VH-VL binders against UPF0215 protein NEQ431. Designs and how they scored, part 1

Scores and structures below are computed, not measured.

Target 1, 198 residues: UPF0215 protein NEQ431, of Nanoarchaeum equitans (p61151)
Amino acid sequence: MKKFARFIGIDDGYFVRNVHKKTKLIGAITKHTILDGVLSREITIDGDDVSEKIIDMIKNSNHYYQIRGIILYGITFAGFNIADVELIYKNLGLPIIIVMERPPKDIFYKAIEKYKPNGIELIKKAGPIYKTKTPFGYTYYQVYGIDKDTASNIINNLAIVSKIPEPARVAHMIARGVTKGDSSKPRAGGDSNPGPAG
Structure headers, positions and changes below count from the first letter of each chain, unless a header shows other numbers; antibody chains are not in Kabat numbers.
F, E and O stand for the ipSAE by ESMFold2-Fast, ESMFold2 and OpenDDE, each averaged over both directions (binder to target, target to binder). V2 = 0.75 x the mean of E and O + 0.25 x the DockQ between their complexes.
[cut] marks letters that were taken out.
The coordinates of atoms that the task and the answers printed are left out; those that the model quotes come from them. Centres of patches stay.

## First folded at step 8 (VH-VL; from d1 with heavy chain T101V T109V)

Design d4
Fold by ESMFold2, look of step 10:
Structure d4 (fold): chain C 198 residues (1-198), chain A 127 residues (1-127), chain B 107 residues (1-107)
Amino acid sequence: as target 1 above (198 residues)
Amino acid sequence: QVQLQESGPGLVKPSETLSLTCTVSGGSISDYYVHWVRQAPGKGLEWLGVIYYSGSTDYNTPFTSRLTISVDTSKNQFSLKLSSVTAADTAVYYCARDETVKEYGSGYVWEGYFDYWGQGTLVTVSS
Amino acid sequence: EIVLTQSPDFQSVTPKEKVTITCRASQSIGSYIHWYQQKPDQSPKLLIKYASESFSGIPSRFSGSGSGTDFTLTINSLEAEDAATYYCQQSDSWPYTFGQGTKLEIK
């Protein structure tokens, strides 16, 4: 991978289910590992709009033609708003890498089937989960429009302070900073965002 | 910082309903998933069920017809009711905390391990 | 339902010895196994999460390993205070299940 390749990392912001209706969607564009731009949209908690928001956000950016790939921090956003990697790829022509800290549990798939049954097909489109070793531990990932070995090299080149590649890590920090006012991890005593039912 | 405390009657007659309360201190109950686990005398641990912040539940299969877990958000309390008890339901009953974590995207799910447990309360079903 | 089988059921051990306790799952559960210590008349205490991650404040003599179906809890230099019953617990699937327990006693 070239030293100056641009990637966009995508993550959503903090929310409290049953309090908030929407949260932020953040795209962090890096030139290699250096932040080069930030994009934002809003998405609906447990909604169906994340794929179209990703497409719109990237397609209308000044960086669109320089971006070499999309790094999604997970496939679900704002709860059960699930990315359609096929739709995104068809509209943008950009390879997609989905990164995660660990493989999903069986109870995650049961929650999708129960609360968002149409989402099962979206998850299946993302294909099998691979893993790659980084200096910070194993990163789990899925690919669309790119082979797994190329994606592994991209992850390793961009994972400089954590096993999560910089574009996705920075998107997470920004999303949390602008929605909660602090980009740090949740503090004890109620700084959490409740997870979905299993 | 976090404390869980079980309370309720220690003696229940056969065929009646066992009723327990778990009081959570040290944060909002929306920050935790609470599970109930029991341990018959001299036996191992048995998972009974979980309640989500929404009030929805998942129960271990043998208990689906007898068990009700509920939440009272105004009191930071969770409740367990087990109907039609027999001597086999004699056990120490625990409530346990399962915190949320961000997993596979932006959603928060539980960790799956119990970092805080109540002290447990023995319930004896007298025959 | 995922069955967790611990071995041994009971072990009498000398202080300072290395102790291993195994937990075998009836199907692959990745690393979604957790280990607890329970002393008489006490609540369980979390030792190891996710097969190998030490919980906060747990002595370094406790370690865990394994993935898939075979997991091990190791106590590298047993102390008298480690006499307890040890349980593994899986969180891959509902219902959560525990192993039957391994009781350690000091000789």
Scores: ipSAE 0.017, ipTM 0.594, lowest interface PAE 6.0, mean pLDDT 85
Fold by OpenDDE, look of step 8:
Structure d4 (fold): chain C 198 residues (1-198), chain A 127 residues (1-127), chain B 107 residues (1-107)
Amino acid sequence: as target 1 above (198 residues)
Amino acid sequence: QVQLQESGPGLVKPSETLSLTCTVSGGSISDYYVHWVRQAPGKGLEWLGVIYYSGSTDYNTPFTSRLTISVDTSKNQFSLKLSSVTAADTAVYYCARDETVKEYGSGYVWEGYFDYWGQGTLVTVSS
Amino acid sequence: EIVLTQSPDFQSVTPKEKVTITCRASQSIGSYIHWYQQKPDQSPKLLIKYASESFSGIPSRFSGSGSGTDFTLTINSLEAEDAATYYCQQSDSWPYTFGQGTKLEIK
């Protein structure tokens, strides 16, 4: 992929479990530091619609053919609404990079088993978790439809102000801004752990 | 500021059920996991179990048959019931907060450390 | 369960000295180790989270290090108020477990 190819970062908005039924799904289309477009849908808290919403959001966008890859800010959205990377890839033909600040704790998988028994299968589709060292620390990631080395290069190229690639970071900011009112406020249930180096 | 406070009878007879309540103030219980930890006199800390807002629980193996942790969202209270108590269950019982965090995107999980503790309540098992 | 073994069980030290407490896990737990201070008749107090991150309001003389199986809590320039029992705790997997504790007395 070209150094300044367009990517879409995807993240979800603010929500309080057992209070909100839905939250925003935001796609931020960026070319390095340039924001070219913003897409939005609504997804169901702990639902199963995030994959179809991602597909709908991107496929119906005027920017679809300009996008060279999808960067997901995690694989779970709106709680335990889990993205099906295989389904998304089959429909859009875009490589997927899942980024995270740290690997999930073992107890996360236990939580998935409790809330979303079929979620483990979806997570397994994402493959192993890799890590790449950015100027801001290690970024952990999974890939689908792209090799891990190419993905590592993409992550490093787009890690501009944090270890989270810019498309995903911007998507997060927008999502939080429009749902909570301030993107600078801590994420509800946000991660305070930068993650281990190893 | 989040505060936790344990309450319940300080004396329980052998074979009876120990019942405690943890009242949380200064925050919504939907944002927290609550753990129960006990400490026998002059001994170390022992993790008993955890509950989240949904009511889902995990118990330490030795207590799976005797321990029940529940939540009352309307009262911001968590409850611990330990049945068939013996002298070995004499301890200071703590409830402690573990903040809800999102992992792997937005998955609800917990930090894994206890940043706020109740003052603890001594429960003595004696005839 | 994951067993945490602290060393030493007891230590008597002079003010201003450097104190080191170790915690060894029976298996690798990454950085999912936390340190608590407990003074007599008080609840435990969180000092260090995730092996090396100081909790809010904790004096800078407290620090943590380590990864995998071997972890260390260090108190640089011990103060009299640091007399307490210190515990490590793992959050890598269920059940959560604590070290047996290290009692620190100040001479």
Scores: ipSAE 0.523, ipTM 0.784, lowest interface PAE 0.8, mean pLDDT 92

## First folded at step 11 (VH-VL; from g4 with heavy chain V101T)

Design k1
Fold by ESMFold2, look of step 13:
Structure k1 (fold): chain C 198 residues (1-198), chain A 127 residues (1-127), chain B 107 residues (1-107)
Amino acid sequence: as target 1 above (198 residues)
Amino acid sequence: QVQLQESGPGLVKPSETLSLTCTVSGGSISDYYVHWVRQAPGKGLEWLGVIYYSGSTDYNTPFTSRLTISVDTSKNQFSLKLSSVTAADTAVYYCARDETTKEYGSGYIWEGYFDYWGQGTLVTVSS
Amino acid sequence: EIVLTQSPDFQSVTPKEKVTITCRASQSIGSYIHWYQQKPDQSPKLLIKYASESFSGIPSRFSGSGSGTDFTLTINSLEAEDAATYYCQQSNSWPYTFGQGTKLEIK
């Protein structure tokens, strides 16, 4: 992997369900691990618009032709707004890596079946979940338009302060900062910051 | 500092309704869900159910016909009603906090652990 | 429903010993297990989340390990104040379930 390749990490902002209707979608563009640009859109909480917003945000950016891959922080955004990796790949021609701190629990799949059943097909398109060892623990990931071993190398090259690659980690921090006013996760009654992006 | 406190009658007659309140103070109610857990004397812990901001609930299977969990957001209060009680419902009742994952970047909706518990209140069902 | 079976049910322990408590799940739950300590006449206290992550303010002598179906809580050097009942709890599936408990008493 070229040390100067650009990646865009994507995450959504803070929201309170049943209070907010929309939240921010943030794209953090890095040259290797150095922040090089920030893109933003709004997406609908529990909506269906995240894939089109990702496509629009990237395709209409000054960085489009320099970006070599997309790193999604999870497949769900703003609750049950689920990314369609096939649609995104077809429109942008960019490989997609979905990263997560822990494998999904059974309750996650049950919640999709109950609250967003049309999203099951979108989750299936993202394929199997792999894991890779980083200096910070195991990172779980899915791939579209790229093989799993190449994705593992990209994750390890970009995971410099946590098991979440810098583009996604920085996107999370910016998204939380602009929506909640503080990028740090609030302490939950003595909870130690365990190192996930949160 | 977030605090939870259960309150309600300590003695309930068989076939009547057990009614408890959990009052939450010192934190933002939007960042967590409240669960109810009970413990019969000398026995282990039993999860009863949870309520979401939407007002929807998930109940443990044995309680689906008898249990009602509700929330009054204007008072920061959660309520539990268990109808048609028997001696088997004698227990210490706890409310417990489960931190809400904001469903960004991971696809999770609950953390799944209880970081804060109320003091607990003993309810005895006796004729 | 996921059944959690702890072992042992009871153990008489001496200070400074290393103590292990196991929790076995009836099916795979990944790392979605949490450990609690409950002293007499008190509410449960969270010790370990996600199998191995110490909760804030928990003494370093407490640690957890395991994944899948087999999990362990370890007390590296027992203190007299650790006499309590210990529970594992899973959050992989509804309903949430607890192990039956492991009671540690001081010899």
Scores: ipSAE 0.464, ipTM 0.769, lowest interface PAE 2.7, mean pLDDT 86
Fold by OpenDDE, look of step 13:
Structure k1 (fold): chain C 198 residues (1-198), chain A 127 residues (1-127), chain B 107 residues (1-107)
Amino acid sequence: as target 1 above (198 residues)
Amino acid sequence: QVQLQESGPGLVKPSETLSLTCTVSGGSISDYYVHWVRQAPGKGLEWLGVIYYSGSTDYNTPFTSRLTISVDTSKNQFSLKLSSVTAADTAVYYCARDETTKEYGSGYIWEGYFDYWGQGTLVTVSS
Amino acid sequence: EIVLTQSPDFQSVTPKEKVTITCRASQSIGSYIHWYQQKPDQSPKLLIKYASESFSGIPSRFSGSGSGTDFTLTINSLEAEDAATYYCQQSNSWPYTFGQGTKLEIK
């Protein structure tokens, strides 16, 4: 993979489950520190449409053929709307890296089992969780359509200001900014962890 | 800076309902959970339940039939009601904040630690 | 529920000594363990989150380590003000649970 290739980071916006039926899905296309494009769709809270929306979003983008990979900020969107990495890869032919700040707690898996019957199967498609040490701490990740070592290198190259790769970090900021009005998560102080969203 | 303050009667009779309020000041009440934790005199800490500002709740199993946690967003207040109290419910009751974090994808869920606590309020169950 | 067992229950120590408190979980909880300090007639205070991350404003003499089932809180060079009860807490599984506490007294 070429140095400073374009990647698209994907994340979802703010929502309140008992208030909102949909939220924004944001794709941020970046080349290292440069933001080249922003894509957006709406996805259903706890729905099953995130995969098709990701496919539609990227396929219809002018940047599609310039993108070399997808970086998902987690595998779930809009609650329990779970990305099908196999389906996405089959349609777009782009390797997928799922990034997260830490492995999910058991509570998460229990919730998926309870509220999303096919959710565990989708999650299993993402494979095992790996970790790579960035200057900002460990980044945990899963891969589809790419080897874990190459993905680790990509993560490290794109961990510019936080342990979350820049495309995903920017997507997160945009998604939160346009849906809630402020991309910054309120921090009352006392947290020394340099998280991507503050 | 976020501050939490518990308030309510310090004395409750057996079989009655214990009612407490947690008032949150400073900062937005969004993007964090509020937990209730109690501590019997000279004993350890016991988790009772959690609420999100949206009203979603989870309770510790022993309290599911007696515990109700609610929120009044207009007042930035959270409430705890524990019915059919006995002497075993005598304790200092705390409300505590749990910030949210993005975990494995969508939305923000509880971090799992309590960074801000109220000062606690003692509730004694006695005839 | 996940049971957290701390050791020791009580410890009397001299200032400037190194103190080690352990917390053992009945099952693996990854790094979802947190440490609190509670002084008499005060609310618990967060010291360490996620096993090893220091909370803001906490003196550097406090540190945490461990993963899976065995965790340790270390106070390097104890100060008189560190007299308190220390609790571990897990957030991996419902319900949240605490250790029974470790009381530190300063000689």
Scores: ipSAE 0.750, ipTM 0.884, lowest interface PAE 0.7, mean pLDDT 91

## First folded at step 13 (VH-VL; from k1 with heavy chain Y108W W110F)

Design m6
Fold by OpenDDE, look of step 13:
Structure m6 (fold): chain C 198 residues (1-198), chain A 127 residues (1-127), chain B 107 residues (1-107)
Amino acid sequence: as target 1 above (198 residues)
Amino acid sequence: QVQLQESGPGLVKPSETLSLTCTVSGGSISDYYVHWVRQAPGKGLEWLGVIYYSGSTDYNTPFTSRLTISVDTSKNQFSLKLSSVTAADTAVYYCARDETTKEYGSGWIFEGYFDYWGQGTLVTVSS
Amino acid sequence: EIVLTQSPDFQSVTPKEKVTITCRASQSIGSYIHWYQQKPDQSPKLLIKYASESFSGIPSRFSGSGSGTDFTLTINSLEAEDAATYYCQQSNSWPYTFGQGTKLEIK
């Protein structure tokens, strides 16, 4: 991939279970530090529509053919709405990198098993979790349609102000900002983690 | 600055219900979970349960039949009710904050650590 | 539940010494271990999160390490004010559990 290629980061917005039925899905298209576009859809909390919405969001974008890859901020959205990376890749032909701050707890897998019967199978499609050391700490990631070493390089190149690649970081900020009213979490506890999410 | 403060009666009779309140001040309560932890005199820490802003709860297995945790968002208060108490329930009770974090996607889940604690309140079960 | 076993249960040390407290989990918990300090008549205070990340405001003499099942809290050059009971806590699995505690006294 070319240096400073365009990537789309995807994340979801704030929600409260039993209060909200839907939340925002945000796509942030960036070229290194430059934000070129913002896409948005709504997804169902604990639903099964996130893959469809991602495909629709990107396919109908004027930036579709300029994007070189998708960076998902995790594989779950709006609770247990789980992305089907195979389906997304098949439809869009874009490599997918899933980024996370740390590997999931056992609690997470137990929850998926309990509430999403097909959830584990979807997660397995994402393959093993790798890690790469950025200047801001380790970034954990999964890949689909791209080799792990290339993905590691992409992550490192896009880890500009945190260990979360910029497209995903920006998507997170936008999603949180428009749904909660503030992109930043209260961090009165004095967390030493320089990560964007807090 | 977020602060938590436990309150309630310091003495409860056996078989009665222990009732405590955790008042949260400073900051929004919508972005963290509140846990209850207790500590018997001279003993270690025991996790009792957790509640989210939405009202969803999880309890430690030994307490599932006796423990109720609730939230009053209008008052920024969380409550703990433990029924059928015995001397074994004598302890300092803490409420503690656990911030939400993004982990493996968008479902804000527990950070897993307690960054803010109340001062704790001693509850003695005695006739 | 996951059982956390700390070692030692008690330790009496001299100021300026290096102190090491260990916490062993009954099964692998990755890095989902946290350390707290509790002084008499006080609530626990978070020291280290996720095995090795120092919480803000914590003196640099406190550090954590480990992964999987074996974890260590280290106090490099002990101060008199460090007299307290220290607890490890796991957040990998329900229910959350604590170690039995390590009481540290300063000579």
Scores: ipSAE 0.742, ipTM 0.877, lowest interface PAE 0.7, mean pLDDT 91
Fold by ESMFold2, look of step 13:
Structure m6 (fold): chain C 198 residues (1-198), chain A 127 residues (1-127), chain B 107 residues (1-107)
Amino acid sequence: as target 1 above (198 residues)
Amino acid sequence: QVQLQESGPGLVKPSETLSLTCTVSGGSISDYYVHWVRQAPGKGLEWLGVIYYSGSTDYNTPFTSRLTISVDTSKNQFSLKLSSVTAADTAVYYCARDETTKEYGSGWIFEGYFDYWGQGTLVTVSS
Amino acid sequence: EIVLTQSPDFQSVTPKEKVTITCRASQSIGSYIHWYQQKPDQSPKLLIKYASESFSGIPSRFSGSGSGTDFTLTINSLEAEDAATYYCQQSNSWPYTFGQGTKLEIK
């Protein structure tokens, strides 16, 4: 049949609040699960520019007309820079899937109310949170411009080493690698050394 | 390896200010937050409050008027001050680490569990 | 404020037997509950995070389950070193709260 569909995963890089003013925004384009391109922009920590940066990054890519969907690793970027899925969809015509490891706790909503109150409306636009079972556990997700069952199938086809789909997982790794110098998540007692049991 | 250690006076007089320091060694202090928890003798655990790397705080409601938690990033130290103490404030005081999480976006939100605890320090309030 | 109620408050148990400890939340907290072990004169030690995820280095005899309001810590084949007080803790809402504790003693 034809070549595999392309997806773009989006995540932001490492930063230290009150030290950095900007960080990287990374788009990882996969052909199915194989990395096919990497795009980058800068975004403002706690700013309002992530949606326009996503739109610009995708519209100016050689893969724009081949990309079948956008996979966001969470709805917040660089602190309280919150994606407007309605704006992104209107400008690109691409379905959006927001993925996360766990549903947000009440503390998250309280923080948005306190520190970025206009962000509540942007979060509300992303609709209800669904969950889907993967070989690696439950993945939580929201959808815009695509039905939840189609999004569930996409997540399961792209989640090959973790419950987070490869485009988003790879975007995360690249974003941290470029901004922190190491894509590995820190562990207690060293980079690859597990911490004590508690 | 990340380690936390509480220090400060073990005896405080009523109506004075209890003052403790938590010294952090190992790990990146920008990637997690320090909470304070106490345990009265023979009693359970009581959460007091948290400070973020940025210096923002959240306090348990009964303590909002008496509690100050602060951070000195140049010394990797977190501080607790509890004013107007009474015998009811006699307890073992712990500092504990809570990592940032990727939950629903950036690393501003914490995991919610305490993976590292200090050894605890007993503070007695008496004349 | 979310109240966590543990049961039982105290249990005397025989080595190698299965022990269950329950924690009930006064409102739904999803899976945002964590379990700690505290031995006499020691700091608490994290056992289980997010209701059912074993923390690094914790013996496999410790497991957790539950979601919403009802949670369970299970110790399969109790060992003498497991004599301690066990606490559940929720992180869904401010303030963080702990259960009152469950003390296990060896018969």
Scores: ipSAE 0.625, ipTM 0.822, lowest interface PAE 1.4, mean pLDDT 87

## First folded at step 14 (VH-VL; from m6 with heavy chain T100E)

Design n3
Fold by ESMFold2, look of step 15:
Structure n3 (fold): chain C 198 residues (1-198), chain A 127 residues (1-127), chain B 107 residues (1-107)
Amino acid sequence: as target 1 above (198 residues)
Amino acid sequence: QVQLQESGPGLVKPSETLSLTCTVSGGSISDYYVHWVRQAPGKGLEWLGVIYYSGSTDYNTPFTSRLTISVDTSKNQFSLKLSSVTAADTAVYYCARDEETKEYGSGWIFEGYFDYWGQGTLVTVSS
Amino acid sequence: EIVLTQSPDFQSVTPKEKVTITCRASQSIGSYIHWYQQKPDQSPKLLIKYASESFSGIPSRFSGSGSGTDFTLTINSLEAEDAATYYCQQSNSWPYTFGQGTKLEIK
């Protein structure tokens, strides 16, 4: 990748199920690791609108033609609002890297099957989970529209203070700061547990 | 800091309902989940079930017909009711905190470990 | 459900020795295992999370290892206050389950 390639990191904010209907969606645009812009939208808790909101947020930004890739902080947003990486790629022409701290538990997959079964195909589209070593531990990731080795290099170039790349890490901090008022220690949004697997 | 305290009757008659309360202080109950775990005298730990702020629950298989876990958000309290008790239900009952974590994006789920435990309360089932 | 089998059930130990406790899962659970110490008449205390990550404030003599189905808690240079019962617990699948416990006593 070029020295000053721009990436957008995307994450959602804090929410409490059964209290909030929407939360923030934040895009943090970096030039390498330097914050260059911030975009925002609202998304529906447990809804189906995150993919369209990502597309709209990026396509209508002043940065669109300079962005070289999208880094999603996980594939789920605002609980069960699941990104369609195929749709996003089709509409934006941008590679997608999904990053996470740990591979999901069996509990997570059972919850999707039970509470958001139309999301199963969206999760399948994201393909296998890979891992890459960073100075901060292993980062787990999936790719769409980019090979896994190129994505590993991007993650390592952008992971400078944690195993999560700066665009995604900053998006998380901003989203939490705006919705909960404190970004200093990222914790799970309110009631984001989809419920027990039955 | 978060603190959990169990309370309730220490003696319950067979066939009746065991009822306990876990009172939470030092934090918002919407930021984590409370599990119930018990330990029969001289025995190991047994997970009973979990509830979170929205009222969703999951129960260990042997207890699905007898166990009710609930939350009263206005009182910052969790409760456990176990019906039709026998001597086998004599145990120290704990409530324990499990934080939400970011997993596979914003599907935020339990950390999976219990970082804070109540002191425990012994409930004896005896005539 | 996932059965966790600890070994040994009981061990009489001498201070300053190295102690190992194993936990075997009936199915692969990745690194979703956690270790607790419980002293008599006390609540369990978290020692190790996610197989190998020390919890805040835990003495460095405690360490964990393993992935998949086979896990180990190690106490390097045992202290007298480490006499306790130790439990492993998995969080990969519902229901959460605990191992049967390993009791360490001072010789």
Scores: ipSAE 0.566, ipTM 0.788, lowest interface PAE 1.6, mean pLDDT 87
Fold by OpenDDE, look of step 15:
Parts: structure tokens; sequence; C-alpha cells
Structure n3 (fold): chain C 198 residues (1-198), chain A 127 residues (1-127), chain B 107 residues (1-107)
């Protein structure tokens, strides 16, 4: 793929269980550092509609034929709404890269097993977790419809300011910003002041 | 800067309920989870439980029948109640903050480490 | 629950020496191990997160390594102020658990 191919990053917005029934699904279409478009849908918290919403969001966009791949920020959205990468790929014909900062905890798998009867099967469709070293640390990723080496190159090319590829990073920022009110979230022990322990 | 402060009675009688409050100041609680950890005198650290912003909780297994953690968002306060206390519950009790993070999904998104701690409050169980 | 076993339980060392504390998990926890320092009458202080990432404001002499079941906290050149008890903590599985602690005294 060309260095400046368009990718869509997808992430979900902020929500509070027991308060919200839905949250935003955001697609950010980027060409390297340029944001070309923003797509949005609503998805159900802990629901099963994220895949159809992704398909609908991209298929009906004016940017569909300009997009060369999908970068998912994780495989679960709005809680335990799990993306079916096979279904998405079959419908859109776009390669999918799932990116994450770290491999999931066992807590995550246990939660899926507990709350999503078919969740593990959906997760297995995403295949094994790989890692690639970016200038900002290791990015973990899964692939569907693309080889892991090509995906690694894409991740590295799009890791511009963080280890999360720009499309996904921007999608996250937008989703968080429009739902929470502020996309920025300084770490408690952040770069400036870790704070006193005692 | 964010500060956590535990408060409550330093003395509780056996069989009674230990009640503590963790007050958060200097920041919003909306993006964080709060854990309770205790430390018996001269002993190690023991995780008690966590409360999510939604009010959902997870408790350590030994305490599931006795422990209740709650949140009052209007006061930026978290509460711990431990019923039927015995001498074994004598400890310094800490509340600690855990930051929300993006991992493999948006369902379980906490860092898992404690970056901010309260000063701790000693609770002695004695008749 | 996942049991974390630290070694040693106690160590007395001279300033400027290299100190190594190990933490072994009863099962694989990936990199979901964190290290804390606790001085007497103080709250624990986060040193290392995710096995090898230094927390903000932590001196460079502190470092962490390991993955899976075996983890190490290293103090490259011990300072007198490093006298404390050190704990590892896992966040891979519920319940969260701590090691039993390693007390470090400075001669």
Amino acid sequence: as target 1 above (198 residues)
Amino acid sequence: QVQLQESGPGLVKPSETLSLTCTVSGGSISDYYVHWVRQAPGKGLEWLGVIYYSGSTDYNTPFTSRLTISVDTSKNQFSLKLSSVTAADTAVYYCARDEETKEYGSGWIFEGYFDYWGQGTLVTVSS
Amino acid sequence: EIVLTQSPDFQSVTPKEKVTITCRASQSIGSYIHWYQQKPDQSPKLLIKYASESFSGIPSRFSGSGSGTDFTLTINSLEAEDAATYYCQQSNSWPYTFGQGTKLEIK
C-alpha cells in the first residue's frame, strides 16, 4: 500500500453503564496526518450491533472507495459489543487491522466468557496477536484480510505521535471528545507530576 | 493535584461494621476506578475490591459476603463497609486510584496499577 | 488467585550496591506486574508498571524486567533513601494480588 493511502480508524465513545444505553461509534478517515472525514453511528452498550454499524457507516459514506483499510482500536466496543471481523470483511472487502496497546488480560477473556456466549468465537476470528516495534513502543495487533508483515508496515507508517496508528488515535480522540466533553486525559502520574504517594 | 483521603472511626468493636470514606479532591472521579487495599500491622498488602464509575464492583473472594463498596459522585466520595469484623480486620486501610485506559476493548479499561494512594487510616478492631 | 512469591524476604545491603528482587507468579500474567515501594508509615509508591515501564518521577536506578511468570526489580546503585519494603502486584486476573514484600535495609 502507498504511504498516503486512506485508512479509517474506528473507536467508541464514553459511556456509563446503567446510565447510557448507547454510545457513539466514530470512524476517522485519515491520509497520513490529514483527517479527511469523520463518520459516526450509535451502538448499543454490550450489544451485538457494532459490526452492522461499522458496515453501514463505511458502506454508505462518500469515502468508501477511497479507503484502503480499517484500523480498529480493539475488538470490543461499547463494553462487550464485539466486532465480527469476518462479517465486516465479507461485506466491505477492506483489510482489517486491530490495534491494542497490550495483549488483553485474562480478566478480559473471563468477562467475555461470562457475559457474551459467542464472544470467544468472535475473538478467535481475529487470529493471533502480533507485535511490532514502533518508535513509541510495541504495538500489538491482529489482522484479517491482510498479512501480518504488511500490517506491521502500515502500523509503523501511521504511528506518527504514538504507538497507536493515527486513524485509530484520532477516532478515539473524537469519540471521547464528543461523548465525554474532553478528549484529553492526563495521567495521574503523568509526565509533569506523578503526585505524592504519602 | 489529585488527592485521596481515607476517613472513619479508628476503633470498631467485634461483630460491628467497619465504615470508611475515601474523599477525592483535586480532580474528577469520572475517569477513574477506586480500589481498597488494606495492610495489617507488620504485614503485606491485601486487595479488597474495586468500584467502577458505573457503580459496579468487584470484591476479593474472602470478602464477598462482608464487603460493600459504593460511590457518591455528588460528594466525590467512595465508601467501604466491612461487616462482622474481627481482630483479623485490624489494618491500615487505603483507597487507591486506578486510571481508565484503552486496551483490547472498551469494556474493561483500567490500568491495573495504583498511581495515587490515600495516606491510609488505621482501623483497630477491639472490644 | 494468582500467588506472587518474592525473593528474598529480607536483604541488607550497602549503599552503591546493585539490588535484585524477584517476583514469581503461580501462572503466566504476561507483563501485568507492577512494583511498589513502601517506606515506614507511608503509603505505597508506584515504581514500575507493566514489568518494565518506569513510572513518572522515578529515579533511573530503578528498573524492571521479565514476562510470563518471572519478574525482577533492579536497583542499579542503591541509595540510603531506598530503604523500604518493595511489593510486586499483578493485574492480569481477579483478584488483584500482591507479593509478600521484600524488606530492604541499608547498612
Scores: ipSAE 0.771, ipTM 0.885, lowest interface PAE 0.6, mean pLDDT 91

